VHH binders against Probable histidinol-phosphatase. Designs and how they scored, part 4

Target 1, 306 residues: Probable histidinol-phosphatase, of Schizosaccharomyces pombe (o14059)
Amino acid sequence: MPISSHSHSGQFCLHAQGKLEDVIQEAIQQGFQSFSFTEHTPRDRVEDLYPEELHLQPEDLFKTFDEYVNEARRLKQNYGDQINILIGAETEYIRPESVELLKSLNTKYNLDYFVGSVHHVNSIPIDFSPELWQKALQHVGNNPEQLFIDYFEHQYDLMQRLHPLVIGHFDLICLFAPEDAKEVFKNSKSVWELIQRNIKYAVSYGGIFEINTSAFRKGWKTAYPQQRLLELMVEQGAQLTLSDDSHGPHQVGLNYHLAKSYLDKCGITSLCMIEKGPDGNGTVVKNVTVDNVWSKFVGTNGITNT
Below, E stands for the ipSAE of ESMFold2; O stands for the ipSAE of OpenDDE; V2 stands for 0.75 times the mean of E and O plus 0.25 times the DockQ between their complexes.

## First folded at step 1 (VHH)

Design f15 (framework vhh_6fv0_2)
Fold by ESMFold2-Fast, scan of step 1:
Structure f15 (fold): chain B 306 residues (1-306), chain A 122 residues (1-122)
Amino acid sequence: as target 1 above (306 residues)
Amino acid sequence: QVQLQESGGGLVQPGGSLRLSCAASGFTFSSYDMYWVRQAPEKGLEWVSTISSGGSYTYYKDSVKGRFTVSRDNAKNTLYLQMNSLKPEDAAQYYCAAEYSGWPEYDYTSYRGQGTQVTVSS
């Protein structure tokens, strides 16, 4: 019975494909036990629009998010008896003021949870393109160590002020890092002290870390987080969940066979599943075995399993 | 190192057909979703089509639906785009790609080929 704590659809995300209903139908077909809708949170400034969104206004993002929540709730009513559906959002932390916007969204929509993600450092996108990653690097005086420090400080601020249940793709900052910057990441005592602080802090409030398989489709040999970070999380008693970070029906459960190999290599035998509490109120976390997650799993290309 | 090599472009009249191919090497082709992307002169990069790793799911830009068909042969590490009823607005450099991280800046990924030129005019 597979699970995914992080997903997107082309209906509500310009760089994804397919309708939200097609995404949930695919998850049901593959035998998913739990699946979360977690579309991107809106942004309130023109300068925070992604390049693909330059034809839009911030007000359009809020309208899209409202339409997302309405559609997600319709689908939960229609399919919730076949699969556990959670309705959340993936955060956009662009500046410290972003957290107040996120809190207001939760007040308005009463979301099941947030995937706490950082896609920007000093308001510059770091996962969109290598060029924008270089722009973020230039902003900190071409100092890769400072860029990593700023990333983990933003992540820490988000964790402290929002307590997101799921920590999204922990090491995303490494996606477009050139080899010299990756060496700085691997060897910086200052950076690794911040990493340890952030892991310990999330563990302290009950935050769970996603094993995000989108890294495989982006050419990585591991999911997010990379092996050294996953080993550190396990050492510090971190709870883990599984996410496909799917951007359409065709990516539901994508590369989960690679994730199973990765988890086995690291000795991981349990994961967290997110579900609604008794009477359909509140969000609760339940431990499941890795064997259970891969039990009777049917992938997009047929059958995939342990 | 990942390599993608496109071929099959050329000059065709409106209403004509072309079949593009993309030969992949240096990675496990069957594990990757594949993409067709195009860029016309003085225009931005544009997504055209997606095919899932196993070939079960295909997606198309609205303007090409019903005219273009994406397919793949995992045994041959090859991606295809069958283009029928070609229009002048389809004229562009066509690229295949294994992965991308954003739009319209797709061309900054390392998993993109050199492209093949499609010209639709007299």
Scores: ipSAE 0.006, ipTM 0.409, lowest interface PAE 10.1, mean pLDDT 87

Design f16 (framework vhh_6fv0_2)
Fold by ESMFold2-Fast, scan of step 1:
Structure f16 (fold): chain B 306 residues (1-306), chain A 121 residues (1-121)
Amino acid sequence: as target 1 above (306 residues)
Amino acid sequence: QVQLQESGGGLVQPGGSLRLSCAASGFTFDSYAMYWVRQAPEKGLEWVSTISGSGSYTYYKDSVKGRFTVSRDNAKNTLYLQMNSLKPEDAAQYYCAKDTFYEGYSLDSYRGQGTQVTVSS
């Protein structure tokens, strides 16, 4: 009975596909026990629009998010007896002021949780293209160590001020890092100390780290986070959850058989499932076994490749 | 190495039809959704259609629904776009792309050279 703590649909994200209802129907067909809707939070500046959003205004993003929450609640009423549905959002932390917008959204919508993600360093996107990653590097004087430091400082600020339940794709900053920058990431004592600090901090408030399988379809041999970081998380007593970061029905549970192999390799036997508390109030984290997550997984994505 | 090769573009009059093809190599084709995207002169890149790895799910931009049909032949590692009732606003360079484009991946890393579609008398 698989789980996913992070997903998107083409109905509410221009770079995703399909209706939110198609996504949840696919999760049900694959035998998912729990599935979270976590569409991107809106942005309040024109300069923070993604390339596909350049025909829009910031006000349109707020309208889209409102429509998302309404549709998600309708689907939870219609399908909630068949599958555990959580309604959250994936954060956009573009600048320190972003956190006040995120708090305002939670006050308005009373979301089940946030996936705390950082997609920008010094307001420059770092997961859109190699060219923008290089622009982010140039902004810090072509010093990759400083780029990594700034990324983890942004992540820490987000953690301290919002306490997101799920920490999204922890090492996303490495997606477009060239070989020399990866060497700096591996060997920098300063970067390693920030990584340790952030992991310990999240653990201290009950934050859980997602094993995000989108890394596999992006050409990685592991999910996010890479093995060295996952091993550190386990050593620090971090709790883990599983996410497909799906961008449409066709990506629901994608590469979960690779995730199973990765978890087994790292000796991980327990994951966290997110659910509503008794009487449907509050958000609760519950331990599930890895064996339970793969039990009765109907889709081919759950098959262990022996 | 991922390679994508588009073909089938050309000049047609309004109301005409074209079938675009994309030959894919260097990856397990049936394991990835595929996209058709287009770019008109002096405009941004625009999503047109998506087809899942199995072919079971298809999605379309609202303005092309009922006129365009995406399909794939996984045995031949080939993606198709059947375009009917073509309008002047459909004129663009058409590209196929592997299932990483819409997650902030560089289109340049997973896109072919494109095929030009012109709609005029």
Scores: ipSAE 0.013, ipTM 0.420, lowest interface PAE 7.9, mean pLDDT 88

Design f2 (framework vhh_6fv0_2)
Fold by ESMFold2-Fast, scan of step 1:
Structure f2 (fold): chain B 306 residues (1-306), chain A 121 residues (1-121)
Amino acid sequence: as target 1 above (306 residues)
Amino acid sequence: QVQLQESGGGLVQPGGSLRLSCAASGFTFSDYAMYWVRQAPEKGLEWVSTISSGGSYTYYKDSVKGRFTVSRDNAKNTLYLQMNSLKPEDAAQYYCATDLYGYEWDSSDYRGQGTQVTVSS
């Protein structure tokens, strides 16, 4: 029975597709036992709008998020007996002040959890386009080691101040890194020390790392995180969860067969599933076997993958 | 080299119809979802429609639902958008895009040059 801890819909995300209801119906059809809605958190400054959002105002993002939470709660009432539905959000950490906004959202909406993601370095998007990744690099004097250092420092600040339950796509900063920058990432002792620090810190507060399959559709041979980092997480005693980071119904469970192969290759036999506690109170983490997650999985063609 | 070439735009009266095409090359077309996006003067890039890799799932922006129909022919590596009952607010440069990177449908690297749709009397 598959799980996903991270998803988006075209109803509440301009670069995603389909209604939130279509997304959950697809998850049910594929036999998911748990599925989390985790739309992006709003931003409070015009300069923090993504390129596709440039003609919106920050107030529009807060309205969209409010509509998301209301629709998600309606869907949980209507479908919650068929599938475990969690209602959370994926963080936007653009500047240190972003964390206070995230805390205020949790106070207002009482979300089940956050996917703690960093999509910006020094307020510049790093997963939107190669051009913006280069702009982020130029901002730090064309020094890729400094860009990686800043990324993991932002991630650490987010971890320390928010304690997000799920750590989103840990090494996203590598998505648009050219080969010379990837060599710096691989060989920098300073960067590796920050990676170790951040993993150890998240483990210390009970954070779980997502195995995010969107990396496969973006041309990677692994999920996020890449194998070397996944091996470090296992060595550090990290708990892992699974995510499709779907951006529409057509991406629900996408490349999960590749994720299974990747987990098997790395000797990973258990994952964490996120659920509501008894009587719907609180958010709880339960260990599940990899075999159980893939048990009776009905893929896109209606064929079981067991 | 990923290449996308849009065609079929033009000037049409309100209430008219146009059929857009996108010829794709340089990647395994049948393995990727395809998108139609548009950009009007003084507006940001707007998602219009999606079709899954096999064509089983289609999605539309609320304002075009019931008027636009997306389809694909995987044997011909071609994506289509049938636009009916066109309104002045539909006037825009239309692009096809692929989901190679999820966010990359907003990037020029994964869009073609586009085809202009003008709606006026």
Scores: ipSAE 0.000, ipTM 0.221, lowest interface PAE 12.7, mean pLDDT 87

Design f3 (framework vhh_6fv0_2)
Fold by ESMFold2-Fast, scan of step 1:
Structure f3 (fold): chain B 306 residues (1-306), chain A 122 residues (1-122)
Amino acid sequence: as target 1 above (306 residues)
Amino acid sequence: QVQLQESGGGLVQPGGSLRLSCAASGFTFSSYAMYWVRQAPEKGLEWVSTISTGGGYTYYKDSVKGRFTVSRDNAKNTLYLQMNSLKPEDAAQYYCARGEWYSDTYGPFDYRGQGTQVTVSS
């Protein structure tokens, strides 16, 4: 019975594909036990629009998010008896003031949870393209150690002020990092200390770290987070969940067979599943075994690679 | 080892049709979702269409919906794009790509062929 704590659709995300209803129908068809809708939060400044969104205004993003929540609630009403559906959002932390916007969205919509993600460093996108990653590097004086420091400081600020339940793709900053920057990431004592601080802090408020399989489709040998970081999380007693970070029905459960191999290699036997409380009030985290997650997996994505 | 070879491009008048083909080798074609992407002069790479491993699910860029049809023949390791009612805005170098997105926004970078040129002129 697989689970996913992080997903997107082409109906509400310009770089994704398919309707939200197609995504949930695919999850049901594959035998998912739990599936979370977590579309991107809107932004309130023109400067914070992605290159694909330059034809839009900030007001359009708020309209899209409103339509997302309404459609998600309709689908939960229609399919909630067949699959656990949670309605959340993936954060956009662009600047410190972003957190107030995120809090206001939760006040307005009463979301089940946030996937706490950082996609920008010093307001510059770091996962959109290699060119923008280089722009972010130039902003900090072409110092990759400082870029990593700023990334984890933004992540820490988000953690402290929002307490997102799920920590999204912890090491996303490494996606477009060239080999010399990756070597800095690996060997920097300063960066490693911030990583340890952030993991310990999230554990302290009950935050759970996603094993995000989108890294495989982006050419990585592991999910997010990379093996060293996953080992550190386990050492610090971190709770883990599973996410496909699907960007359409064709990506639901994608590479979960690789995720199973990765979890087995790291000795991980337990994951967290997110549910609503028994009375429908509040959000509850429940332990499930890795064996249970892969049991009754009717999709081919559950088959081990070896 | 992995190779994708596009063909079928050419010059066509507005309203005309072209059928693009992509011959795949060096991997288990039936195990991968496939993409058509295009790049016009002075523009970035644009996603056009996606087809699932078995061909059961297809997706299209809004501007080509109802005009373009993606299909595949897994027995022949070949991907197709039938383009009808072509518009000047469709003029571009067309590439097929294997089904791993390098990023959610950058488009597929796992592998692309050399492409096939589509020109739509008066």
Scores: ipSAE 0.017, ipTM 0.383, lowest interface PAE 6.5, mean pLDDT 88

Design f4 (framework vhh_6fv0_2)
Fold by ESMFold2-Fast, scan of step 1:
Formats: structure tokens, sequence, C-alpha cells
Structure f4 (fold): chain B 306 residues (1-306), chain A 121 residues (1-121)
């Protein structure tokens, strides 16, 4: 019975495909026991729009998010007896002031949880394209060590001020890093001290780290986080969850067979499942075995045509 | 079990100062970030300041930067907010809070009774 703590649909995300209802129906068909809707949080400034969103106004993003929450609640009412559905959001931390907007969204919508993600360094997107990653690098004087430092400082600020339950794709900053920058990431004592600080901090407030399988479809040999980071998380007593970070029905559970191999290689036998607390109130974390997560996994994701 | 008790509020004139205190019990205070939040009679709850668990990082609402200083004494399980140059807009019930992500997701603050700050004009 698989789980996913992080997902998107083309109904509410311009770079995704399909309706939110199609996504949950696919999860049910594959035998998922738990599935979270976590569409992107809106932004309140034109300069914070992604390149694909430049034809929109900030008000359009807030309307889209409102429509997302309404549709998600309708689907939870209709399908919640067949599958455990959580309704959350994936954060957009663009600048320090972004956290105040995130808090206001939770006050308004009473979301089950946040996936705490950083997609920007110094307000420049770092996971949209290699060209924008280079722009972010130029902004810090072409110093990749400083870019990594700034990324983990933003992540730390988000962790301290929001306490997101799920830490999203911890090492996303490495997605478009060229080989010379990857060597800096591997060898920088300063960067690894910040990584250790952030892991220990999240553990201290009960944050859980997602094993995010979208890295495989983006050409990685591991999920997020990469093996060295996952091993560090285990050493620090971190709790882990599983996420497909699906961007449409066709990506539900995608590459989970690779995730199983990765978890086995790293000796991980337990994951966290997120569910509603007593009487349907609040959000609670429950331990599940890796064997249970992969039991009754009947999806077509065991063998992919690549 | 978790208890937060605020004190130090009162009536002050514009430009005056107050020091708020929050006594914490029922949890390991040094492991948690602490927040000050306030609620004015005409507005909802708003965030004022945050201090990290070790006290090394502080954050403030833009309108209070340079006027308010948050601090903590982990040995005494006490959080403080020094408020200088108080303005009529600062009049509110002030609460200290901690986040607990284990039981109720990413945002659940536990608050005491609060302490009232009144600015006479």
Amino acid sequence: as target 1 above (306 residues)
Amino acid sequence: QVQLQESGGGLVQPGGSLRLSCAASGFTFSNYDMYWVRQAPEKGLEWVSTISSGGGSTYYKDSVKGRFTVSRDNAKNTLYLQMNSLKPEDAAQYYCAKYDSFEYGTWQDYRGQGTQVTVSS
C-alpha cells in the first residue's frame, strides 16, 4: 500500500498535467493507502512569478489556490473513505517576507501541513532551468560555495519560522549544478556544517524528510536526498517519508521500484505516514514499515519504458 | 501540560517602553523556537517576532524593527520582549507561543492568557 506526501496537478500547476480528481483516482487504482495534495503556495508580487506565469497577476495565483483548496476538500469528502487524503501546500520561499504570507495562508485555510521547499536562492529560481541556475550563480559572484550557503540559509530561515512538517527535496539546489559546482558541494566543510545544522534543527521540532522520487525522472541515480545526505539523516535520527512529487496522473508512484532499491541499499526499513489525528483533528505522523508500503503495490511502475 | 504565562503589559504613553515576559513550563524550552504574536481589537492574530531555540537568530515584523528586541533565558525557561518607542498601533493583547509540528502539523502555537498593552493615544 504505497504513500505519497507531495503531489501536483495540471489543474493548479502550469507545468503539470491532468485534473486533481484524475490524480487521486490513479492513486486509488494503484492501491495507495495515503496521498497528499500539496499544490504550490501563491505569491503576492509580480517579480516573484515564474517565467511561465508572467501572463498572470498575483491575484490569479490566490484565486487558483482558493480553487485548489475547495476542490481538494470536495475530493476528500468523495474519496476519503477509500484512501487517506491530506490537504496541504508546497511552500514558495522567495524572500524572507514569504514566510508571513505562508503563515497567513495556514490561518485562512487550516492546511494539514506544509512541504517546506526552497525553489529560489536570492529570489532567483534554481530548479526551473540551467540558465536560471547560472543567473543565481552570477548573482553571488560566480561562487558556487556561496550559492549553496545561501540555499541552506534560506532553508534554515524557513524551518525556524514555519516549522514545516515535511522538508521538501532537501538538496534540490544540486539539480542543475554543473560538475565543478558538484565537487564544491561534495568538498565544502562550510556547506556540510550548514547541512548538519539544518538536519538537526528539523529533527528537533519533529520535521520529517521526504524521499522524493522525482529526482529519478530528472536523471538522478537516487531520489532526493542523494545517498551521502540520506546516510547523514539516518545517523542524526531523522524520520523519513515517501513522495512521488507527481505532476499528473501518469507520474503517480513513478519510479517507486527505484526508491525501494535505494531504501534497501541504505538499510531503511521504516517510513512515516501522515494522517489526521483523533476525531479527525490535527495532523499526526505514524510509523509504517517499508515492507507494508510496498505491499499490494499494483501500479505499472515496476518497469518503465525509458 | 504545556503552559505559557505572559506578564509585563500595561498602559503606556506614546513613545514609552514596556518589557514583556513569558514563563514556560511543561516542555523542554531550549529545544523550541519561541514567538511573540499579538491581537488588536479590530484585527486578527499577527506575528511580531521569533527567536531561535539557542537565541542566535531573531526575526521581526517590519513595523517593529529597531523598536522591539526579543531575547530568552533558557536557564530560567523565560522569553522576553523589550518594546521601545511604542505607538498607538502597537496596542494589543500580546501572547508568547511555541510551534509543535509533531501532533498538529506545521503550525500549532500554544498560547497563555496573554498580557494587554494599551497605548493611550
Scores: ipSAE 0.000, ipTM 0.117, lowest interface PAE 18.5, mean pLDDT 85

Design f5 (framework vhh_6fv0_2; at its last look DockQ between E and O 0.74; V2 from the best seeds 0.00; counts 0 for: pae E 3.4 > 2)
Fold by OpenDDE, look of step 2:
Structure f5 (fold): chain B 306 residues (1-306), chain A 122 residues (1-122)
Amino acid sequence: as target 1 above (306 residues)
Amino acid sequence: QVQLQESGGGLVQPGGSLRLSCAASGFTFSSYYMYWVRQAPEKGLEWVSTINSGGDSTYYKDSVKGRFTVSRDNAKNTLYLQMNSLKPEDAAQYYCAAPYEDYFGSRSFDSRGQGTQVTVSS
């Protein structure tokens, strides 16, 4: 049965669609075995608001997050007999100081886990637009290698400070990288040394890397991460999980058939499903088999931007 | 392809009124928050108003509160901005925008239309 370890809803994310309940109903309808709610963590600075959050203040984000957790708990209570539901959050790790906020949220809400994601380098968003990516590049003297280095250093800091169970879209920094920058990424010994370090560290504390299918709808030929990275992860003994990173019911399970093909290509035959630990304490990881059943789970009602 | 087309701008005297419209296509209009933004000469793009997907929640820049009203007709894929008691400082190119993520994953208001010009002069 399919799983997703990373998702969003329009109810609690302004660039997503649908109610959280709609999302879980869709997952159930498709026959998901496990589905995780992982809305974005709030941000406490005005300058860190998303473009779509222009009408909001940081306090509004915290209120929204509170409402999210409460709704998630309600839904888990109501639908938990039909599907395994986890309640987590995707990190907004903007600067080193962000970790304190993340920890405070964990203390307050007792989340099942964090998706450890890096969306910012030197406090500049790298996955919002090509323009902002260029801004990030300019900040480091128009040196793509340095930008990549800073990204993976920041990711490493997040892992060391928070030990997120799931590592979100490992190579997100490549999303808006122009062709010349991509070449630098491929050929930089320094960057790949850091990549190896980060993978090794995540493996050492039991981190799980997500196969994130949102890359396909964003024009990639692979999921996150790209094949060279995925192969390296496997070589290092990495555990893997599957995520649709859906932003609404229409994207639940979207492009899982492509994910299946990608996993086959890379020789991956098992993934990790996250469950609550005994008596509700902590989380446990179970292996699920990657078989032809996975290819049947595709969000066919999704809006394509092609 | 996301398409937004603003209309309804014009020249009015201070204290006058205008009603802007935005015709939307190429995405599920009813599923997204919609925004009005404006850009005056030699100024940057500034937020004016936001309305949620269902239209039951609205937000306004402080300077336009009580004067501007945002609304939407999801059946017609149309966004509106009623502007009353217009002031000279309201003069700008007005745009509608949506937090639509494009094929490449960009989240910006670049999908906004050509805009409609609002001029306030005695």
Scores: ipSAE 0.294, ipTM 0.692, lowest interface PAE 1.4, mean pLDDT 91
Fold by ESMFold2, look of step 2:
Structure f5 (fold): chain B 306 residues (1-306), chain A 122 residues (1-122)
Amino acid sequence: as target 1 above (306 residues)
Amino acid sequence: QVQLQESGGGLVQPGGSLRLSCAASGFTFSSYYMYWVRQAPEKGLEWVSTINSGGDSTYYKDSVKGRFTVSRDNAKNTLYLQMNSLKPEDAAQYYCAAPYEDYFGSRSFDSRGQGTQVTVSS
């Protein structure tokens, strides 16, 4: 019975499709037992708007987030007896001051959890396009090692100050990295010391690393995180969860068959499912077997006949 | 693969009108917000107008409000820009764009055609 701890919809995300209700209905139809709504947090500066948001002001993003929370709560009331629904958000860490905004959103809305994601390095997007990734590289003097260092330092700052329950796409910085930069990533002792530090820190506060299948639809042979990182997480006793990072109904459960193969290859037999705590307060993390997660799964997204 | 083809540009006198078209293919046009952007010589790309997937919400740069009207025909996969009361400052190469994510996850506005030139004579 599948789970997803990280998702989006076209109702609240310009580069996604479908209404949030369409997304949850698809998850129910595919046999999901748990599905989290985690729309992006608003940005508070004009310079932080993505290129697709040129028609908007930061105030519009805050209004959209308010509408998201209201709709998510409505859907939880209407569908919550059919599927476990959590209401959270995916962080936008752009600069150190971003964390204070994130804390204020949690205070205002009492979100179930954050997916702690870093989509910017030094305030420059690294997962929007190769061109912006190159701009982020240029900002650090065309030194890929320094770009990777800065990414993991930002991730560490976010972890230390917010304690996000779910750690989003751990190695997103590699998405648009060319092959020579990927070789630097693989071989840098300095970067891997920071990786180990970040994993150890998240483990210490109970953070859960997501296995994010969106990497498959972006041409990777693995999920986020890549195999060497996943192996290190297991060695350090990390908790793991699963997500499709869906951007519409067509991406609910997408490539979960590839994720199953990946987890089997890595010897992973247990995942975490996140639920509401007793009396509807806080969250509880439960272990589920990989076999249970895929049991009764009827989704066919990404599956082709032989 | 997303394909966008702009047309309808030309030379017009100040105060005149033009209607631009953008023919779209290679994606589900009716599912996406669509954008008009423009580029004058020596300048970067400038946002002009946005329309939501259903066509019932429209957005305009302040300098074109009341003069330009964006619309779409989802049955014909076509985006339009009606440009009235044209000023010399509106002269530019005009492009339509979509926030479509490509196979590798890129969301750049490079998914656009060659554009269509609008020239306003003084």
Scores: ipSAE 0.292, ipTM 0.672, lowest interface PAE 3.4, mean pLDDT 90
Fold by ESMFold2-Fast, scan of step 1:
Structure f5 (fold): chain B 306 residues (1-306), chain A 122 residues (1-122)
Amino acid sequence: as target 1 above (306 residues)
Amino acid sequence: QVQLQESGGGLVQPGGSLRLSCAASGFTFSSYYMYWVRQAPEKGLEWVSTINSGGDSTYYKDSVKGRFTVSRDNAKNTLYLQMNSLKPEDAAQYYCAAPYEDYFGSRSFDSRGQGTQVTVSS
């Protein structure tokens, strides 16, 4: 019975596909026991709009988010007896002031949890394209070590001020990193001290790290995080959850068979599932076995067509 | 993989009309928002128009509103831009674009095709 703590739909994300209802129907059909809606949080500045949002104003993003929460609540009412549905959001941490906006969204909507993600370094997108990753590098004087330092400092600020329950795709900064920058990431003592600090801090407030399978569809041999980081998380006593980071019904549970192999290789036998408390109040984390998550899994997801 | 091929550009006098086409392949065209963007020599890319996946919602740059009409034929995987009352300032290379995420996770709707040239002069 699979789980996913992180997902998107084409109804509320311009680079995704399908309606939110199509996504949850697919999760039900595949035998998921838990599935979280986590659409992107809105942004309040024109300069923070993604390139695909050129036809929009910040006000449109807030309207879209309101429509998302309303639709998610309707779907939870209609399908909640068939599958455990959580209603959250994936953070956009663009600048330090972003955290106050995130807090205000939680006050207004009373979300189940946040996936705490950093998609920008010094307000420049680092997961959009190699070209924008290079612009982020230029901003720090073409110093890859400084780019990694800034990324993990942003992540730390987000962790300290918001305490997101789920830490999103921990090493996303490596997605478009060229080989020379990957060598810096591997060998920098300064970067690895920040990584250790951030893992230890999240563990201290009960944060859980997602094993995010979208890395497989993007050509990685592992999920996020890469193996060395996952091993460090286990050594530090970190709790782990599973996410497909689906961008449409066709990606629900995608590459989960590859994730199973990865978890087995790393000796991981337990994951966390997120659910509402027995009275419907509060958000609760419980341990599930890896064997249970793959039990009665109906999909063949994880088979790469070559 | 994702391929966009623009056509229909040409030379017209001010006040003239052109109809641009964009033939799409390599992705599920009917599932994506589509965009028209343009670039004049020595200037940056400029957004012109957006159409949703179903074709029932359209958006336009203020300077072209009322003169340009975007449409799509999902059965033919084709995007159109009808340009009326063309002005000299509309002269540019026109590109169609999709907010597509490739296999490696890269996103962009900067030009995905070679573009089609629109020249407005007597």
Scores: ipSAE 0.109, ipTM 0.564, lowest interface PAE 5.4, mean pLDDT 89
ESMFold2 (binder alone), look of step 2: mean pLDDT 78; pTM 0.785

